# VHH binders against p30636: the designs that were tried, part 34

Target 1, 243 residues: p30636
Amino acid sequence: MSKKLKPFEILEDSCASVCIWLNGEPTAISNRAENLWNKAKYRVATDGAVNEILKRKSFVEWPHIICGDFDSINKQIDTKNAKVVHLPDQDYTDLSKSVQWCLEQKTLTSWEFENIVVLGGLNGRFDHTMSTLSSLIRFVDSQTPVIVLDSRNLVLAVPTGDSNLDVNLEMTTKMCGIIPIVQKETIVSSIGLKYEMENLALEFGKLISTSNEVTTSQVFLKSSSSLIFSIELENWVYKLDSL
Key: E = the ipSAE of ESMFold2; O = the ipSAE of OpenDDE; V2 = 0.75 times the mean of E and O plus 0.25 times the DockQ between their complexes.

## First folded at step 25 (VHH; framework vhh_podentamig1)

Design ac5 (at its last fold request DockQ between E and O 0.87; V2 from the best seeds 0.80)
Fold by OpenDDE, fold request of step 26:
Parts: C-alpha cells; structure tokens; sequence
Structure ac5 (fold): chain B 243 residues (1-243), chain A 120 residues (1-120)
C-alpha cells in the first residue's frame, strides 16, 4: 500500500503536533513557525534554542520540555516550569535524540500526537542542515511523520516504495525538489509533477530533481530508496531581530 | 559538423498519432542525453520529454501519450505522439544534453525543428 504523507496537516487546528525548536538562525523561525509552536500540543526545545525562545518570550509560549546535553545553555537561564530532559548521548544529533525521545513518550507515557514538526534546522551552518536531513532519513519509516519547516521550506523524508503526498498548493509556490540523498540506487517514478519521472535514476553528481513543480494536490512517488521532498512555502517572511 | 535533423511532423487530426525522428551526426551519439522541445506560437519553448542514461522525463501534459526513445545503432531519437491534441501544435526540436544536471533548458544543441499541427 502507498504510504500517505500529509505534511500540511500540521497547519490544521485539529492536528496535535509536537514541535521541536532547534537552535539555529533566528530568521528560520517565521511568524508561521511561532504560530505552530504556540499551538503545538507539546513544545520541545533543544537546550540551544532556549535563548532564542527567551528573546521571543512576548511572542511565543514557553516550552514544555527542554532537552539536550545542556552544554550550550547559559547557567543563568531559568527553565521555569519546563521539564528538563537530559539527552547525553553524543552518538546522535540533537534532533535525532529529541525526535526519538518524543516518540518514546507515545509508548511510555500518555503523549498523543500525530506528527513532529521541527522548526528550523535548515539554515545557518550547512553541516547542521545535512544533519537535519540525515535525521529525517533516520525516521523515514516511523509511523509518526517528521516534518521540518522554516520560513521558506517544508521538508520531509519519503520512504522507499509507494508514497502519496498531500500537498496544499495554496500555501506553496509549488516549486519542489525530489532529492536522492541516500547512498543507494534511487529509481523514481512520479505522478503530479510538472516534470514527471519514469523510472528515472536520480543521483548526486548526476541528475537530481530540483526546480520541479507540483501540479496537483496529490503527488505520487515510487522510489527504490528513501528520498527527501522539499517544497517552497508561499509568502515566506523572515523575522528579523533588528525590527 | 554537429547536426540534429528532425522529421516526421505534419498535419493531423486530433486523436491521431505521429512519430517524430531525430537523426544525429557529427558527434558521439552515446555521450549525450536527448530530449524533445516544442514551441507553440506565442509561447516559450518547453521541454516535452527527455531520455537519460536510465529513465525518462515527460512534461505532465504529455505523460501517457508521448513516448521518447533512442536507437544508438541508428544515432536516432524518437518521439511517439499518441492521442494528439490541438494544444500539441508546435515546432518540435530535438536537442542534446551533455550534463546530467536537472535543468529544464539545459540542452546545448538543437535541430531546426519539425512542425506538428493538430487541427480538426
């Protein structure tokens, strides 16, 4: 069966989400992101993100959870009523650890949510961006979708096999990319794109599907390997600290 | 001299089929990817189909109706066009592409084109 992916459900009021706020560029967190954060059922901040959240205290709700190794947190920061969760494992990225922890809460506690929204993680240090993508791939087979969002992009991993992406066309510029990020042969077929792929091999250093366009609200992908799907959000506005 | 020579165009009624051919010469055929472009009156040139090392690409409007293929022995590229529509009316160009980069207009050499007219 085709896996249904509905990344835009995160924008629905009825959708229960975990939001993970990653440390990164302030401009990555738009007003849209703040709104998502504020309405999230569970707000999880990485330790490095706390300072930014504090700066935005007049606009954003305080996190329920602060997690990380806390090596980057200013000791003067009051965690207030947030639960502090130590994630000392250095073998994994902050995002991966945070995602894993959240998923565990579904089984270990009464946490109920439909998706994990990662705010940021795509801007600033490029290696951090790659880390984010790696984390997406790590959880590609999770029953809980992980969506990364910044001011301009919505990004998620697409699993091997058949997938059906539900795309909100009105919220996007329709510009999209299908990226063969894993180190395996990636043969892709598509329905619902401007440039339709028919058993097309995508490969870094050769052909990758960038600057493609979503033409329908339903995009079907068949892939021999996991993919990254990226789509550009409409009317993206950076939030500048200097304003 | 590098040459791409298109043929097979013509006037057809809607629903009919045409097969376009492109004969390549003057270069190593196997070193390139190939595609078909078309330009309708008053419109910009657009990619119709491309054939790569492994796999094919089609613009959405022709998927399921058009088939691109290549014959290395004949140094030729083909575009089978079925279920033709008036909107398919255009000058069709054969093009070569040396790069594997995904670029909608990344082809580096074009033929003179063959006219396809679909009209009732």
Amino acid sequence: as target 1 above (243 residues)
Amino acid sequence: EVQLVESGGGLVQPGRSLTLSCAASGFTFSDYYYGWYRQAPGKQRELVAAIYEKGKLYVDSVRGRFTISRDNAKNSIYLQMNSLRPEDTALYYCARYSSGVWVSEGFDYWGQGTQVTVSS
Scores: ipSAE 0.881, ipTM 0.956, lowest interface PAE 0.3, mean pLDDT 92
Fold by ESMFold2, look of step 25:
Structure ac5 (fold): chain B 243 residues (1-243), chain A 120 residues (1-120)
Amino acid sequence: as target 1 above (243 residues)
Amino acid sequence: EVQLVESGGGLVQPGRSLTLSCAASGFTFSDYYYGWYRQAPGKQRELVAAIYEKGKLYVDSVRGRFTISRDNAKNSIYLQMNSLRPEDTALYYCARYSSGVWVSEGFDYWGQGTQVTVSS
């Protein structure tokens, strides 16, 4: 049947989230993202994010977990009271390893959370942004949704088949994109968008849905392959090292 | 000489139907994709519907009421417009394009338009 997607629940005060802070450009971390980080039930920073967190120590809580591969003989990171987790596998990205580790904590240490929110995965080196999208697709069928957020964007994967996507219209400009990132035939039909697709083939180099617009708080998508859905947040602003 | 000629417009009452036609000539019809756009007085031109190699696109205000189609044997594109409303009043244009870009750029020719007026 239809899968229900509720990505805006990450912004509710009562939602129990894991927040993963990846290395990224500091201007992409907004006040909204800092608040989301501070209220997260579990705060996980990759080793590359620690310096940025230190620069923001007046505004953000220290991580519960610092994770990474820590490959360097002379590398030193002041972890203070955070638990250090080694994720040395070179076959997976920092994001994929961090997400997988967090999911395992539901069983191994009885962590309780409803979603995983990722900060810092949409900026900086472009190849890292592409790997973030790849990770979203890898985890598209997880029972715990993974949502990436920066100052301007909320991004998630949409699975093959029928999906109903809940959108908090008040928190968005409604501008959205539907991106056929998977290298398979992608045929899409929609209800709830300004430009409605009817069995429309989407493919990089041919046709992708950009500058579409959500028109309802419940968007239906039917797709023959997994998709990336992005939506622009209302009142977005970049943040500098100092306010 | 590329030519797109729209026809079938007119004055109709709300709730009625019209079929717009666009006759294409001067090029190989099957090599291209097509759309219908409309422009009301004082407003920007907007997409109504598009037909691609596989699948169709409609603006939400016409979904379920309008149907785009093409007939390669007649070198023609059609827009079947049912349950017409006063806000459908506009000059309707047929457009041709050779690349699959979304609603934005990529169209290389437009017809002169056919007027549709929905009023009681």
Scores: ipSAE 0.697, ipTM 0.883, lowest interface PAE 1.0, mean pLDDT 86
ESMFold2 (binder alone), look of step 25: mean pLDDT 82; pTM 0.835
OpenDDE, look of step 25: ipSAE 0.850; ipTM 0.945
ESMFold2, fold request of step 26: ipSAE 0.673, 0.609, 0.664; ipTM 0.880, 0.858, 0.878
ESMFold2 (binder alone), fold request of step 26: mean pLDDT 82, 82, 82; pTM 0.828, 0.821, 0.828
OpenDDE, fold request of step 26: ipSAE 0.878, 0.881; ipTM 0.956, 0.956

